VH-VL binders against Putative hydroxypyruvate isomerase (Gip). Designs and how they scored, part 8

Target 1, 264 residues: Putative hydroxypyruvate isomerase (Gip), of Drosophila melanogaster (Fruit fly) (p36951)
Amino acid sequence: MALKFAANLNFLFTERATSIAERIRLAHQNGFRAVEIPYPEGETSDVVSAVKETGVVVSLVNLAFDKSDDQLRFGSTSVPGSEKLFRSQLDATIDFARQVNCGKIHLTAGLFKGGQESDYTKTYTANLKIAADSLRASKMIGVIEPINKYAVPGYYMNSYSKAAGILADVAADNIQLLADLYHLQHLHGNVSKTLEEYKALIGHFQIAQVPHRHEPDVSGELDYGFVFKALQEFGYDGWIGCEYKPKTTTVEGLGWVSKLGYTL

## First folded at step 12 (VH-VL)

Design K1 (from J4 with heavy chain T57N F103Y)
Fold by OpenDDE, fold request of step 14:
Structure K1 (fold): chain C 264 residues (1-264), chain A 126 residues (1-126), chain B 107 residues (1-107)
Amino acid sequence: as target 1 above (264 residues)
Amino acid sequence: EVQLVQSGAEVKKPGSSVKVSCKASGYTFSDYAISWVRQAPGQGLEWMGWIIPYFGNADYAQKFQGRVTITADESTTTAYMELSGLTSDDTAVYYCAREANEYWTGYYDTHDFDYWGQGTTVTVSS
Amino acid sequence: EIVLTQSPDFQSVTPKEKVTITCRASQSIGSRLHWYQQKPDQPPKLLIKYASQSFSGVPSRFSGSGSGTDFTLTINGLEAEDAGTYYCHQSYSLPYTFGPGTKVDIK
């Protein structure tokens, strides 16, 4: 089946626009039919308007986060003692996601800053269970993402095996794994077998070249011609997040789509 | 310690060009955008444009489009602003400023100007 | 472009008094509003980022509030060293724009 690509607006069009709403418009102008966005703190109404204006699908929304805290800016979900904050962020994110008809939320884990990792695991698991219930009530799913240390040093969710264990404990079918191939390669390599191993858990894909996180057609460790075919064989019918840093400009870099034989 | 050190004062004739440098240190140069802001005598602040050294992309305020060029040299961690077709209206103190951003992660982009150069006075007079 | 206005243009204040400066945006900018202090012959210095977050090293007497279109910088107990011009700045959209500034003098 045809692959569908969404613009991750944490990374794309950042050189042209600062507001999420404007990035949505830029994405639309450049042919994207879907976008992934951060929680637009203080800008929710503008984003809703932009989504309505453009008709772009919001395929993924990141959990609301606290920008003022060094540990919490990457999520509160796993951070012991931040359970109340997490719940508030979850509620806010769900409310917003509903407004833009987004059915998928990235439940960012946060940073491990010391202590017992088991406490983070316990907190993460408990909060994910809470999230599962809340998301189910809204007909949404949550995804968790293993992130490599080069991108986010100290990120708690930094292992596919860890993710699998947590998902097993959470035991909710609406909490799934986000497989970002950039992170997967850095963390584990062996992409094909890893995808096969965790296939049943994966509910979302994102892409970037390795090691520099540029466009798929940029020279790197991954052959995306092969990888995209693998994803097609995988049977994934959701939006693939383009979470890469444009090597030059976002627009110039979009040539990879046609170069590799795909369309937005 | 983050520092932005700009080139010295310039005195220019109308119609000429000026190129101001901004040497950055104390942080990863490529990861933070640099904006240029000018201030005419006794006036407010005016944003001119910005560059993201990592990408090499610059954008400009429409007012200066076609007349300003912003560049960055990663090897020397120096940003440049060149303004051509100078008139007396261009007499001002020109500042470079670092924008708070984390382009390597994509998760933080407030774009506040957290560090500023000391300013470069450009005087345009016949 | 987004136009920022400030009020008042000028304020002469007795030390230890409370100072309130308002910044208004021509359209909603969420919380992407920042405050700077500038003293004569010096570059601006960041005081408040993202409407209400104090920058490192900024005295606690400085605080920011607001969202959308209306923002406020408050100096709770003005010190003599606080004399200068204060600017708001929006980073919601390009081009970046500044308020016209509020000059604060000490009586």
Scores: ipSAE 0.781, ipTM 0.895, lowest interface PAE 0.6, mean pLDDT 95
Fold by ESMFold2, fold request of step 14:
Structure K1 (fold): chain C 264 residues (1-264), chain A 126 residues (1-126), chain B 107 residues (1-107)
Amino acid sequence: as target 1 above (264 residues)
Amino acid sequence: EVQLVQSGAEVKKPGSSVKVSCKASGYTFSDYAISWVRQAPGQGLEWMGWIIPYFGNADYAQKFQGRVTITADESTTTAYMELSGLTSDDTAVYYCAREANEYWTGYYDTHDFDYWGQGTTVTVSS
Amino acid sequence: EIVLTQSPDFQSVTPKEKVTITCRASQSIGSRLHWYQQKPDQPPKLLIKYASQSFSGVPSRFSGSGSGTDFTLTINGLEAEDAGTYYCHQSYSLPYTFGPGTKVDIK
């Protein structure tokens, strides 16, 4: 079972195209069979058409969010008092995900901008329980991602132990962990042991090299030759999100796939 | 806070070149594209091209392909637009504008022009 | 290349009345349509982004609507300082394009 790679379109092809629909077409033209996308607010019809035309798999959709609010621009899931907004965003995202046959939604946590962290945790846990029910009804899973402070200052979900504790409290088998190896190295390290420790919780992977978040094969802290073999032994059969900053351009940077022994 | 400051007015002869600068401040220069837009007297707005400073590569509107070069210098947080082979038809005000796209997050990705330079008048005459 | 057209070319309006400006794209551009105001001898200023989102500091009398190919800018209760030229702009694909402009005068 070869590893399967998806283009994250918040990162890849961003130098070539501004709309998600055009980035989907570029990803397809350059050999990607799958993509990860944000909820494409205001352009869902164009994205549905691009997915239909290309046949790409949409492996992950980020939850809809309010880009105009400073606290909510990275999600509403943890933000106290957000239950009605979160439900609206979740419903819109599930409806879109059905249209593109996507089974995974990233339930972006949002920013801690003051107040009591315990109130955020209560909100997060309650909203994740609601999400679990809605997602199960649609045969989907939700994922939560610990994100390091250098990438998103103030992000609420910022540790693997916090994530594990919350998942235990939610107690739903369709709310799982997104292990982004770039964030994991910044937050925890010990990649092999960390993957084993959280194996039962992990439902999605993303990759980038550390510390500059470039392609897997540039100089850095992680040996992706070793790491990819560990992922194969992990038994993961889903898509791996390529969420990295192209060092030059997206296409010029794709050599790592063949160099490390894989194909798109 | 965000500010784009352009170089001063230029008077040029036909056949020469002009290079307009756009000094950016108040944000992370490499994370936002800079577009160049011109406006001839009494005319509308015309997009010339863009650069994403992080990548260093530029794209141009077909009309200007081969005559325009857009560059960026991260160390000085300055973008440049150079137009060669000037004719009287190139007499215009040239603007730089920042694109509303915070690369790598996907949360601010509309690509509207939220901040504009003050404009640089280029006059091409004998 | 995506062509944007605007209507009307020119509009002379009594203060406090409503102004409606339309922009039509030659293909679907989702919501990637933005509106700018330009006063004489000034750079353009962003008013509405992404079809309907008000930019910071823009008076509430300005609103935008539409998606796909048809978009509208509305000024509900025109003020004297609103005189100028209004442009639509698509950011859906390169090359970016602008509409030809709509000049709005105060009667």
Scores: ipSAE 0.693, ipTM 0.854, lowest interface PAE 1.6, mean pLDDT 93
Fold by ESMFold2, fold request of step 14:
Parts: C-alpha cells; sequence; structure tokens
Structure K1 (fold): chain C 264 residues (1-264), chain A 126 residues (1-126), chain B 107 residues (1-107)
C-alpha cells in the first residue's frame, strides 16, 4: 500500500497565495493529487470551481469557524451555549464537503476560556452524537484532533486519553481520531506504541517534524522513514495531510517525498 | 495592543533613496505579513508590496519592481521599505499595514489591513 | 492583476440619509473584499472586512454586502463624522489592489 500525501492549504503555498482557490491551483501544479482545506466561508463557489478545474481530491475539510469571536475562532464543538451555531456550521460544512466530494470533516473543538470543564465535555459529547447522525446520512465521517498547548493554547481537545474516553461515550463508528504526529509527539510521545494503542480509533493522519513543525526529513525527533513504514503496516489507505511550516518555501521543501521513497 | 509606529517625515532630492521604518509591537512579528501602501497628494491608495517576515522574501506591485526593497528585522520587530531613484512623482504619504492573518495556527483568515502605521510623508524636491 | 472600480466617484448626502457605494472586481474574488474609511490627514481605517463583517468598534450604521464581483458598502443614517473617502480592497490574489475611492460629503 503506497502512501498518499495531501497538501494542507492552511500551511502549504501560503507564501505564494492568500486564497484557498489559488492554493489549490498551486498544489495541483506542483504534483499534489489531494488537499486539506478549511471551510471556505464566503468563497465556496470559487473553491468548488478550483477543485473541478484541477481534479484534486479534497481529503479533509475543517468545520466552519466563527472568525469574529475569540473563544470560537478554533471551533465551536465543545463550547457551551454555541450549540445552535455548531449545528449551523456543521450543516454548511457538510453541504460544502458534498460539493467537493469530501468524506471527512474535522470537528474542531474550540477553546476552553473559563467555566466548568465538565460543561464543555457534556456539550462536546452531545454535539458529536448529533454530528455522527448528520455525517452518517451523508456517508461522511467526523474526526477529532488532540492538539498540543504550544500550538493552540487553551484548545479543549488536548489529550489522547480524553479523546478516547469521549469517543467511547459518543459510541459512533463514524466519529474517529485524527492523529497528527506533530501533536502526538508533544502530547504523548512513544510514537510506535501510541499508534498501536489507538489504531482502532484513527481515521486520519497528518505529519510534520518535531519540534519546529517543518518538513518530515529535517533534523528532529521523529524518524519518518520508520513512521511511514509503520503506517503502511497499519493498512492505512487514506490521505496523509502535510501540515508543516515550510523551512524555506513549499516547493523547495518537497524533496523529502522522493528521498523517503514516495511520490505525490 | 497592536501598534505600528513609523519613522518621521523626510525631504529628499531627485535621484536619491528613502528608507522608511515600521516598528511593530503587541503581536508575534514573524507570523504576520506587513504591506506597504502609499498615497500621493489628492490621490488614492496604492499597494506597493508585502513581506512575510518568517519567509524573509517580499513581493512587489509591478510599478515598483526594481525600485523598491521591503525587508524585515525580527530582532527589532521592524519592517523597512526603501524606494530608490526618487522623482517628484514619489512625493506621498507612505503607510505600513499589518495583514489580518496569523500564519501557523491552522486558521484561514481574510488578509484585510487591520492595523496601520501613522504614515510617513516623503517629499521629493530640489 | 484584479482591477477594482467604485461608483460613484463623489456623493453629497443630507445627514441621516442612506449612502450606497459599489465596488466591482474584474474577476471573482469570493468575499475577499474589504472597506476602509479615510478622513483628511489620517491613515485609512478598516470598516468592513470580508465583504460583510464589521470590524471592532465600527458603528452599526455601516454594513457591507456582496460576493464574487459586485460589492456594496451602505451607511444607513449618515452622520456628520462619516464624511471622508471610502476605498475597497481585495485580498484574493497578489498584487493586492484598491478601488479608486468614493468621496462622501455632508450637505
Amino acid sequence: as target 1 above (264 residues)
Amino acid sequence: EVQLVQSGAEVKKPGSSVKVSCKASGYTFSDYAISWVRQAPGQGLEWMGWIIPYFGNADYAQKFQGRVTITADESTTTAYMELSGLTSDDTAVYYCAREANEYWTGYYDTHDFDYWGQGTTVTVSS
Amino acid sequence: EIVLTQSPDFQSVTPKEKVTITCRASQSIGSRLHWYQQKPDQPPKLLIKYASQSFSGVPSRFSGSGSGTDFTLTINGLEAEDAGTYYCHQSYSLPYTFGPGTKVDIK
């Protein structure tokens, strides 16, 4: 099983383009067959057109965000009092994902900014159960991502054990774990054992080198030659999101793909 | 509080160069683009170029290619715009502006100009 | 490069009346259109970002609408302090561009 790589367009090609539609075109021009994108509020028609023009696969869409609210700028799923907003965002994101044939939505958790954590957990679990039903009706899965505090301070979903407990309570086979290896190393470490422990829950992968979040082949804590072989042995046949900060430029940094024995 | 503070007014002779500074504070300097915009007396706004300090390279509007250099110094959190070969047509107020997009957060933002410097008047005359 | 045009060039308006300013892009730019107000001898000030989102501290009488190629800034109930020049700006692709401006005077 050859591994398949998608460009995360919140990170890659950002030095050359400001809009997601233009970044899709750049990703296609530079050999990517797939992309990961945010919900492109206010630009959906332009992005749908760019996807049709290029034929790229959209492997993941992030849930729509409220850009104007400090607590909600990284998602609404866990935030008490935002349940109506979450449903509206979910519906909009599912509708867009259908138009680009994307089957995976990242249900971004939002920030913990005070109050009782138990209220956030209650809201999160309830919203994920609702999302499971809506996503199943559209033949989609939702993913949740543990994110380390150095990247997003205050992010509600911040541990693998918390994620596993919540997934058990949600009890839906179409709500799964997004394992970003950059965050996994910061949050847990012990990468091979951790991947085996959570294997049954994982529905999506993303990569970056640790600690500086650059290309997989720069000096750092993770041996991606080993990690990629482990992913092949897991039988993962989905897209792997390349969510890293180019050390120089996106295109100059793509040499790792062929160096590690893969193709875009 | 995000602030952009520019260097003071300058009077220059034709054929010389000017270098305007823009000191940024209140945010992570390397993670936001800075644009430069000028306005000649009685005229509209004209985008000159930008820099993302993390990458260290800049892009320029075609009109200014070859005459403008935009740089950033992370140690002083200061962006610079240098315009060479000045003529009287370069008499203008020069602004720096921060773009509303924090790189490296996974967040997709609008790139509007949310904060502006106070402006630097450059007068080119004999 | 994306050309922005504005209409009208100039508008003199009785206080408390409605002001409408349009901006047209030479190609689709989604919602990546922003509006700025500039008063004499001051830097521009962001009013509306992303076609319709009010920036912090902007009075509710200012609103924006549109997407694609056609955009509108509306001042519903003009106040004396609103006199100035209004610019649209696109952030869809580099190079960024501005509209030529619309000057609004109070009658």
Scores: ipSAE 0.698, ipTM 0.856, lowest interface PAE 1.6, mean pLDDT 93

Design K1 (from J4 with heavy chain T57N F103Y)
Fold by ESMFold2, look of step 13:
Structure K1 (fold): chain C 264 residues (1-264), chain A 126 residues (1-126), chain B 107 residues (1-107)
Amino acid sequence: as target 1 above (264 residues)
Amino acid sequence: EVQLVQSGAEVKKPGSSVKVSCKASGYTFSDYAISWVRQAPGQGLEWMGWIIPYFGNADYAQKFQGRVTITADESTTTAYMELSGLTSDDTAVYYCAREANEYWTGYYDTHDFDYWGQGTTVTVSS
Amino acid sequence: EIVLTQSPDFQSVTPKEKVTITCRASQSIGSRLHWYQQKPDQPPKLLIKYASQSFSGVPSRFSGSGSGTDFTLTINGLEAEDAGTYYCHQSYSLPYTFGPGTKVDIK
């Protein structure tokens, strides 16, 4: 089955536009049928309008974050003491996701800043159980993403084995794994075997080339011709997030799509 | 600490050009856009353009298109603004400012101007 | 391009009084409006970002509100050091624009 690609708007079109609504319009104008976006705090109505005007699919929304607190800027889900904030952020994000018909929310874990890691794991597991119920009521899934330390130093969710253990403890079929191939290569490697091992848990994919996080077709550690075939054999029918740093500009870097045999 | 330090005051004749420098320190230069803003005596603030050092491309307000060139040098962490065809209407204080937009770090950035240079006075007189 | 207007152009205000400055945008800009204070012969300084968020080190007497097209900066209990000119700025789309400024003097 053909692969489907979404523009991650924290990365793509950032050289051309400052607001998420304008980036949505640019993604549409340049052939993307889907986008991934952060919770657009303070501009939700403008983003809802842009989605309706363009008809793009919103394939993933990141959980709202607290701009006033550097510890929480990468999420609240694992952070002890922030449970009330997490619930408020989850409710706001679900409400927005419903307005744009988005069925997936990235439950960003937050930073480990010291203290007992076991307290973070307890908080994370409890909050994911609560999120599972709220998301199910809205017919949505949550995803958790192992992120490597070179991208986000101190990020709590930094291991595929940790993620699998926590998902087993949460025991909810609508809390799943986000496999970002850029992070997967940094954290684990052995990409084909790792995808096979975690197949039952994976509910979303993102891509970038390793190590510099550029387009899939630049020189690097991953053969995306092979990787995309593996994703097709995997049977993945969802959107694949293009979360990479344009080497020059977004549009100049889109040649990889057709060169690797795909369309937007 | 984030600092933007600009080159000194200049007196120019009509028809000439001026090039103002803005030396940045205390942060990763390529990760933040730098805007240029000017202010004529007794007047308000006027945005001239910006550059994102990572991309190297600049964008300009229409009023200045064709007269202004904004560049950045990563090796010296310095941005430059060059304005040509000067007239007395170009007499102003010229500021550089850093935008609150740290690319690639997961911030949903606001693009406010959080740090400003001290300003460079350019006087155009015959 | 997005036009910002400010009201009033000028206020002369008794210390301890409340100052209210409005900024209006020609189209919706979400919350991407920022407020700056400029004292004579100094660069502008950021006070309020993203409509209502205080910048680090800004006294609590400064607050911002609004969204869409109508925004307000409030100084609740003006102090002598607050004299200066206040500008709004939108970062919703390029080109960026500023309001024309509001000068605040101490009576």
Scores: ipSAE 0.712, ipTM 0.861, lowest interface PAE 1.5, mean pLDDT 92
Fold by OpenDDE, look of step 12:
Structure K1 (fold): chain C 264 residues (1-264), chain A 126 residues (1-126), chain B 107 residues (1-107)
Amino acid sequence: as target 1 above (264 residues)
Amino acid sequence: EVQLVQSGAEVKKPGSSVKVSCKASGYTFSDYAISWVRQAPGQGLEWMGWIIPYFGNADYAQKFQGRVTITADESTTTAYMELSGLTSDDTAVYYCAREANEYWTGYYDTHDFDYWGQGTTVTVSS
Amino acid sequence: EIVLTQSPDFQSVTPKEKVTITCRASQSIGSRLHWYQQKPDQPPKLLIKYASQSFSGVPSRFSGSGSGTDFTLTINGLEAEDAGTYYCHQSYSLPYTFGPGTKVDIK
């Protein structure tokens, strides 16, 4: 099974373009057939136009978030007291996703800023249940992502076991796990066995080298030649998000694709 | 406290070059882009180019391409703008400005100029 | 490049009056429009980012609105210290561009 790669536009082409729409065009120009994007606040129409123009697939959209709030800029889904905000963000994101025919939304958890973690768990679970229903109605799935503390200190969703527990409680087949191998390595290592353990829950993959989060062919802790074969064996047929920081420029770094024997 | 401190005023002859420095402090230098903006006397603001120290990537307005070079030294947290082939039309106050973007995390994408240097007056005269 | 225009070019205002400055973009720039205040012999200062978000330390009398191509900066109750030139700036695409500026004087 051939692997498919999507450009994560939070990280790629950021050195060349500022708007999401322009990054989409750059991604397309460089051979990408799919992109992952943040919620394009205030730019939804422009992004829709860019998607139509290029024909790229939007493989993932991050949940809308509040940039002005230090706690909420990484999501509101788990934050007690932000249920109303979450709902509005969810609705906005679903509406946008529908316009670009994106069927997958990253339900960002947000930051744990203190208090009882159990309150965050309760809030997160409840909101994910709400999301499950809303997403199902739109034939979409939601994904949650364990993120390591080096990337996002204080991120609430910071372990695979925690994610599994929450997903079990949510008990919705359209809420799944986003396995970012960069985060997985930082959090747990033992990549192959971890993927095997959580295989039934995983609905999306993202990649970056460890520890510096660069291209897969950059020297690091993960042998992506092996990892990609493992993913093929895994049977994942979705888009793999290229969520890495280019070591130099995005375009110069794209040589990893052919180097490792793949195509965009 | 975020600060951008620029080098002093320059008086240059036509045809010469000028290099202005911008010392940044109070934040992680590599994670934020720095733009250069100039303002001719009594005129508006003109963007010249930017650099992202993390990537070492610089980009320039077409008007200045081939004549401007923007660099960054991470060890001294200093950005530089060098403009060659100076003419009287280059007489202006030159500003460095930080763009409010965290390139390290990838989760915060803003490009407003939240902090500015004090400006460097460059006068080109015969 | 994206061209920004501003209106008016100049405005003389009595203290405590409302000031409205408009900025128009030659194409849609979403919300990637920012407002700056510049006083003589000083660098510009950020007032409003992303059309409507106030920058830290900016008085509440300053507000911004708009999306797409039309934007507005409003000063509710002009103070004497608000005299200066106001610029809009787009960060939607490179090259970055600025409006021509609106000079606000106090009567």
Scores: ipSAE 0.829, ipTM 0.910, lowest interface PAE 0.6, mean pLDDT 95

